VHH binders against Probable acid ceramidase (asah-2). Designs and how they scored, part 2

Target 1, 379 residues: Probable acid ceramidase (asah-2), of Caenorhabditis elegans (q09551)
Amino acid sequence: RKVDNPDFQPNCLVGGPDIYDPAQSEKVLWFDVNLDLPPRQRFQQIAKAYKKEIHAVFDVLNYFLTIIPGVNAWELIGNMTASALDKGMIMNPYRDEVLGIAEVLDVPLGNLVFLNLFYEMSRFCTSIVAQTEDNKDLYHARNLDFGQLFVWDIAAQSWGLTEALKKVSVNINFFKNGKLLFKGSTLAGHVGVLTAMKPHKFSLSMNAKVQPDIINVAKWYMGAYENTDLQFVMYFDRWLFENCDDFQCAREKIAGVKLLTGAYFILGGANPGEGSVLVRNTTSVQFERKLFDGANDWFLLQTNYDPDKDPLFIDNRRDPGNACMNKLTRANVGMKGIFTVLSSKPNLNKTTVHTVIMSVTKGYFETFIQKCPNPCWAF

## First folded at step 9 (VHH; from s27 with S31Y S54E I58T)

Design a1
Fold by OpenDDE, look of step 10:
Structure a1 (fold): chain B 379 residues (1-379), chain A 126 residues (1-126)
Amino acid sequence: as target 1 above (379 residues)
Amino acid sequence: EVQLVESGGGLVQPGGSLRLSCAASGFTFSYYSMYWVRQAPGKGLEWVSEIDSEGSYTKYPDSVKGRFTISRDNAKNTLYLQMNSLRPEDTAVYYCARDHGEWLPFGSWTEYFQHRGQGTLVTVSS
């Protein structure tokens, strides 16, 4: 069952002009986070550097949430989140790290924590793991799609939140004991990582499910998970890179962690064939897709739908993405090829904040701020 | 080696008050958030208070909010817990604890608070 979006047709850019420019990745800055510092100090440099831009993100959210007359939803959410924090729902070191950021930004703690939970609420992403033809390299890439329903600018034909998030996209080198531990991409103001790689070890991206477990989120706010080992995926991702040194370790930990919401974990390793998508519910692995396993071939593409379920007709990024990868062919797997695919519509859409492309084997890590020129899918 | 030594526990009547102290050594005390946790008979470890490294932020579970107050003196490497309006259900061994430094997704609270003292017994009984 394949249903296309009636509004726009997919447009795979493979075979077209070269659009890959590694110099563009330099626009996304790199920061160092020293994990040996007190938690409160670890992210303050980033917060200072992006204070204005982070406040712009808050402004967009506040604007959107204040549309309802008589209700300050932004304040309410902040208070509710603060209350949840007071119930111990966020543990150290992440709590103290967020406190440090809050100190720099001079914003309500609850609202900042809410911002940190944004990724848990994000719905749309495209992740790809692909093996090169000679089996020597593996590339792992993802689009971060976020901002749908948050202030559509009719004149600009863009999402206000998406545009604001583009301005706070950052790369981080995480250091421990004076040595680089792993690399990651995140949003300034966040203490978790969205996409990460331990060079020559493994890489990870996480996609949200299209059907967010809103009930669990509500329960979280109500304190249902007080004194539990339930994890936020963004924080878990960081933990994973701090505690695992290979694909197998990461896979095992992903399989066993208890989550607030289900998610798709896209995992890449350093050895041939080490590419997988783990479909997680809150308690277990529902399904696992592996490179060269069963019907799977040289690549895996994962959006926000279960592999055995059809995407919504209004949000079919999976089929076009797969088609575009097939057009690319295994022979053209690389930074340029993968960038081209992820720059193709509808995988590239108005909600796409950035594209990250990684090579564990080569140690490549590049982040590109994206834009989708008209005509373009809204989401 | 991280060392935490609790004191101040004892027998108290319902409605009474106690003040617990914890002497910390073997780590930079002022760098870490600190916790009081307790374990009642037959129950698991439960956190009862938290204070950030600078003493500027505290939090409590609903079970003790308004009754317990956590504080710290970084100059003395000491953590305190003022317990007022004590109830029989507050009966437990109370531990001063430092977190592991990272969230352990597969661990228990016991593992998370692996750095804790020997504890001090608080008994609330008529």
Scores: ipSAE 0.020, ipTM 0.282, lowest interface PAE 7.5, mean pLDDT 88
Fold by ESMFold2, look of step 10:
Structure a1 (fold): chain B 379 residues (1-379), chain A 126 residues (1-126)
Amino acid sequence: as target 1 above (379 residues)
Amino acid sequence: EVQLVESGGGLVQPGGSLRLSCAASGFTFSYYSMYWVRQAPGKGLEWVSEIDSEGSYTKYPDSVKGRFTISRDNAKNTLYLQMNSLRPEDTAVYYCARDHGEWLPFGSWTEYFQHRGQGTLVTVSS
């Protein structure tokens, strides 16, 4: 599919100046989360450290949702979500973990639960898995693009939500029984993971679909309590790293779970050729794209559109991303090369929060807060 | 070893009240959400109530909402169920259960509530 962004032409930075400089990246802090603690305590250090920044995210959402003078839409949606908890579910341990965060933030539980649901529905991304030429390593990377259709911040020349989310980006080492279990990237205030890796085992990122399944969201709000198989994908991603030890296990569990919404699961493993994009609807796998399978070769790139559908004309990150990966070539797959592709426009745009780059075989995990200086696409 | 000992069951007339207690030992009680579940004669387990580890959030199915109240005393390692306006349909063996501690998206009810006591019989009859 070849759909150009009508505002600006793509700009692949491969072959230009070296822009890869980890020392210049804004620091994303690492926190240790001890899963042996009571659930209510596990995330309180992070919530305390980011209290102001999480409230800034609330402020942006409140401003956007204000529709009628004198009506506080943020309070209304929070009250609706609190009522839905009596009829629907967030399963333990995640409910108790969220309760612990709400206590530290001194916010209504309903607003915090809605924020967690909002993150579930709004993960727009470019994800890449790529195999090195020597077959020794697999790189897995993603841009998190978040903030479309929100208030433009004139001073920042960016989306207000995007800028707020940069400030709540955190990295977590998850510990169990005194040892590192897995690493993840998330947004402070959420207890799931956006991007994660079990070193030397497997890696995962998840991209949202543009067209969510609103029927399952409505069932959740109406109290589909007796049908408790609706799952938040971000919590399921975390569960995978707690309960699987390899690519095959994760692949099988992703295929079998019922989801609140459809999603793209980008999965990387420790063995050569272990790279997949599983395209999920809410109940089943629609299809799977694999490294070195059919038309696919040494890399897979996934945005937020099914491969057989055109992207929106103002949001074609697919074709420029694929072209830039091909210009990189397999020989140059690595931290520098992948960072360069994901820093190329329009895959880097004004909604881009951060880039995560992982290597399962090397156990490397790094998060880069992104900036997109003008001229830059709004989307 | 997890130990949960229920008490307070008995025979009561319709419209009556009972207070169930559950003494917990062998684990750190204040770390876990707790449940009451029941099993009527010839039926499977039915969830009756849930309370979080600090007692700040409770949940009930519609069948008992407004009639039953779950509470806990973490200093005494004790879980309670106040049962009011009892009906013949509430006749069952009542178990207190500890939260499994892990999310079980592919698990079963028996696995999720495996840490429960021996139960206390509640009979609601004239």
Scores: ipSAE 0.261, ipTM 0.672, lowest interface PAE 4.2, mean pLDDT 84

## First folded at step 12 (VHH; from a1 with L104N)

Design e6
Fold by ESMFold2, look of step 12:
Structure e6 (fold): chain B 379 residues (1-379), chain A 126 residues (1-126)
Amino acid sequence: as target 1 above (379 residues)
Amino acid sequence: EVQLVESGGGLVQPGGSLRLSCAASGFTFSYYSMYWVRQAPGKGLEWVSEIDSEGSYTKYPDSVKGRFTISRDNAKNTLYLQMNSLRPEDTAVYYCARDHGEWNPFGSWTEYFQHRGQGTLVTVSS
């Protein structure tokens, strides 16, 4: 059961057997979250349904963080996060939403809040926006990879955290004023969204930077930003879908918001050519790549590195992903084609939890739990 | 229409105690977190305490922690603030406030206190 250490050679599956089969995909359940409810009640149904699976995520994190003799880092992180919550650094409605989940789960509040922040800060991803040849559709897709605090399970040939996170993958329909407002993919126990779409309006995925502004996060934990408007992306993404109705509104708000740490925002719209990657630092847009603008063509692909920088050689998902998209060609952009690219190594790897594929134009939203058959690179 | 009516203020000596009340109507009181905020003469609004909808989570700034106790009676739609060991710097108009429920990343902290009453004056002096 030992994992061989394969060469990290790209393997684009375009042109091979058809692997796209949504009828055979592992089911990701849909839940309705009613934003007209008091925040404390909004997520309790999901928490009840996934109580055991959320506890399993806690167990994996606890195991990793307490394996070092004499150090209980999991308890320390929980206490630090509880202190931040007591200082008012987690704003409503999100604070009360997390409190409602904690009531159901009977877990330490600080560790639950940390898990929410961790889900937002540890997104190592491949995001794609691509325009169909007939200009009728724009596809927006992403692989969600979680790697950093993983422990490798040699017997299972997998990351224990990644496998646990697959079991808490959930889709949400958000309702407000009795109407569907937007759809999202997230992890049960999390009150933010990882990938989201307002049908027929716009879509968003967010990728973390490999080198986040970790000093700012540490300052935040120490109370440096008490009573300020600086927030994690998780709050802003939710706000954006509640307060914008088109691509241009979303783009303008993403450009103007103050952030605790920088990120890549991958934005898709309902009209032809409405696809952008906005590279943000804490105060401004560093760089924006648009479909059909300059050297850009019918697709944009974003991993976790600034567009003007080379990725680390051990984590080059950019060049293989771009090559695989070019092999697909514009004529074959669609659910099957995009799924095939995102199921190609190394964009599919052992840290990959799921693939989400969206069409803003058609209002289509699918989440696919991923498996990376051996031989498969660890990240 | 949201209605919040504070009462119980008055003149008290340093070291004394007061209990403020806030009668709530026009909304389902038990669904919302509630706040006490105060405004000293010539100063802006300062939050004083917070209690969640069920009374299981309370919070205080260091300036009043250990001296003030927020509580609620959801059956009577009433919010309370027990103030002990009062000091001259506690002199202010005290407001009860309902949580805003919606964060605005382009707004300010004080936006969260839009739904508040007319206040009750607490004066601490010999």
Scores: ipSAE 0.144, ipTM 0.566, lowest interface PAE 4.5, mean pLDDT 83
Fold by OpenDDE, fold request of step 14:
Structure e6 (fold): chain B 379 residues (1-379), chain A 126 residues (1-126)
Amino acid sequence: as target 1 above (379 residues)
Amino acid sequence: EVQLVESGGGLVQPGGSLRLSCAASGFTFSYYSMYWVRQAPGKGLEWVSEIDSEGSYTKYPDSVKGRFTISRDNAKNTLYLQMNSLRPEDTAVYYCARDHGEWNPFGSWTEYFQHRGQGTLVTVSS
């Protein structure tokens, strides 16, 4: 069951052949979600389109969770989650949205909610926000890596999960009152967004901490937070994109919201210098990195570690990523340049599901299903 | 305009039962989850029960679980709350409610349940 996790040297592709092909982004389908519809109906079309693939994700997760023969851990988790739901831990409209999906998939609500929570907790990523040389544009990008939480488990299972998640990667246009509000990339079955942009307003990606607050999650399952103001990110990020129209608004709300678990919020705006990484615990901002502030320059790169702490030696995506960005130089900030950096190892690894690149100022939003050719980092 | 009209409240002795009704109009009732909430004198709004649009899923807080039962008749646009084994602490104005479409992390529960009726008073006293 165990597979070796090879270690390789970083390889920055900057200065090499052009590997950026915008046509590849067309492989990720776009769906429209109308927020004016009843919540139960909003995501059903996506669920129908990816029913088989979502079930494949469930199968992989179930397999992974099967540790003790004869114990149906998947069912247990589903029941526990259902119990938590009964405590009112998930509010509408999101509960009904998930319910609608669950009906299409013919799965227990608890299991699908768990999937959504899993997506919230497993956001191991490389996020970049960078300002162009002429200060006219800002680019915001992210690699979505799923599998780092399983580094101690079967490597093959991690790969299996990554591959399954690639097949459920989707782009969504969110509409309200007949108008496009914002765009996002996510996974089918998820009612939140993983990476999102309100054109000409602001963009957001969220990275999980390497040490998630599992205690709060456990308390959530125990129903300890009835009617709590602690939020899952999926609640907040949707609300944020519906209610904020600029970088400052988004930043303020990110700084003030109470969360079930801490996270890194990478925020991009429409104006020069509007790029930041907010390191959040459950109640406050622990640290904030801003473009052109202090030691920071024209870009910020954030993985899954606090800025003042060293990454694990087996998961150092930060230093190579920074080095690769520096090699790129500010003059080459753009879709092609950023794609090249995020396609460089180890930022590109076997757990990388997709790369999203967006520009608030240009209105660009592209998602690329990734593949890491050997030799490649396991995670 | 969302309209909700509660009925069925009254005075009851401890251990007694009441059945509340709510007539809904102004929206497609069968498309939305519905709620019962209550407000006791001097207290804030409290969630009491939830039912999904199809009546296949219900939720209760521990305070009323096993005693209260929420149900709905979509053909009649009516929500019900069967209350058994009533206690003095159940004394409150009971409201039929629909969520307003979003959860505001900076808002209040009152705002979340802003679509609610005039309420019906339930008094549990010996």
Scores: ipSAE 0.435, ipTM 0.760, lowest interface PAE 1.6, mean pLDDT 89
Fold by ESMFold2, fold request of step 14:
Structure e6 (fold): chain B 379 residues (1-379), chain A 126 residues (1-126)
Amino acid sequence: as target 1 above (379 residues)
Amino acid sequence: EVQLVESGGGLVQPGGSLRLSCAASGFTFSYYSMYWVRQAPGKGLEWVSEIDSEGSYTKYPDSVKGRFTISRDNAKNTLYLQMNSLRPEDTAVYYCARDHGEWNPFGSWTEYFQHRGQGTLVTVSS
């Protein structure tokens, strides 16, 4: 009956043992996606390679969503999403790309489309953009925190969804006209990107808002946006890398796009001072935080809360993350330093799937599957 | 150069049927989703039907669902629209269109049909 229930205080690992091992990034495989192929073929190699692991993600979602008596919510959501697809609510090429994955996986199309849309609804991420002291390099990194509240695994003391998502983490080189166009990190079965970089040009990560635009999503399912260009943010992110070649282009497009849901866009560029967090509602930029703008200096850190709002007391990753970045100092900005900050609790937590660290100027892109050693926050 | 040539239009009585054809050249037809769109006199473009690159997925707006059937023959590079139970409001110039292949978040949905033919007139009248 004696239960060890320690008080979980923030733990910044800066100044401790070196935990950065770039060889660990090799455990997340790279695949090439050729954008010159018909959309239905583009993602089939990845789908085949991860068929079992993608089915495991479906199994976790199905189990959670069907435990409510009398309701098969997984089947209902799948049918609703298939209906939205039939209404043309997911535009090409993304519709045909998902269709090609569904053919390989032999899964209900609606549930696969829902999985793609569900990834936009991640609530708890940490993104960082930081400029080196010599102004020569910019680093962009993020923790993807996903799987909150789904199927807690008692033996592992972790979330079943989070653990399943680690097994589908992949890196993609996107090719067009025979040449590398951009790099991204995503989850197998998904046709958007979660974190991406066009080497030597710009980088992007997207954090979801903690308060989703659920009414807009419901309206989308009911066909309210039929015959419009309104789409989920993750498809816009991929469009951006296919259609922009610098930080300024990306910033202007992010500022001007109409979105189904609001989001935080964390944008890094190749030139000194090119770091921004654009806070979007569905129609406009609400706030923009920039490197060296008086209120911010050599780094920007974004979680899932607007800059003028306090985080929930149970989910304050902002203040510990900022404190750990300040302990790192500008002089130690780099792959090792940023990895150490993002491996510090509570920015590392039980929902953390992976850490991506990028350098736009150097063209570095590393993805690390994360594990939060006990004691650790559940989220 | 992308070429799309519609044919099969004409004058038909209400309740009648027509079959439109679209001959495609200048691109790999089997790579693209194809569309029928129409434009009534003095009106904007209206989407009428969609078929995916393999012909396994078709879609129709409520206004024509159950009356119109889109099909394709990839060996002949040809798109078809079977129109049954025609009504006077179906009177329009009908265009076949190729999917642009890229979503444009800053455009209208009608900009996705910039690769279209010159059209074939369908007139439904007594």
Scores: ipSAE 0.065, ipTM 0.504, lowest interface PAE 5.6, mean pLDDT 83

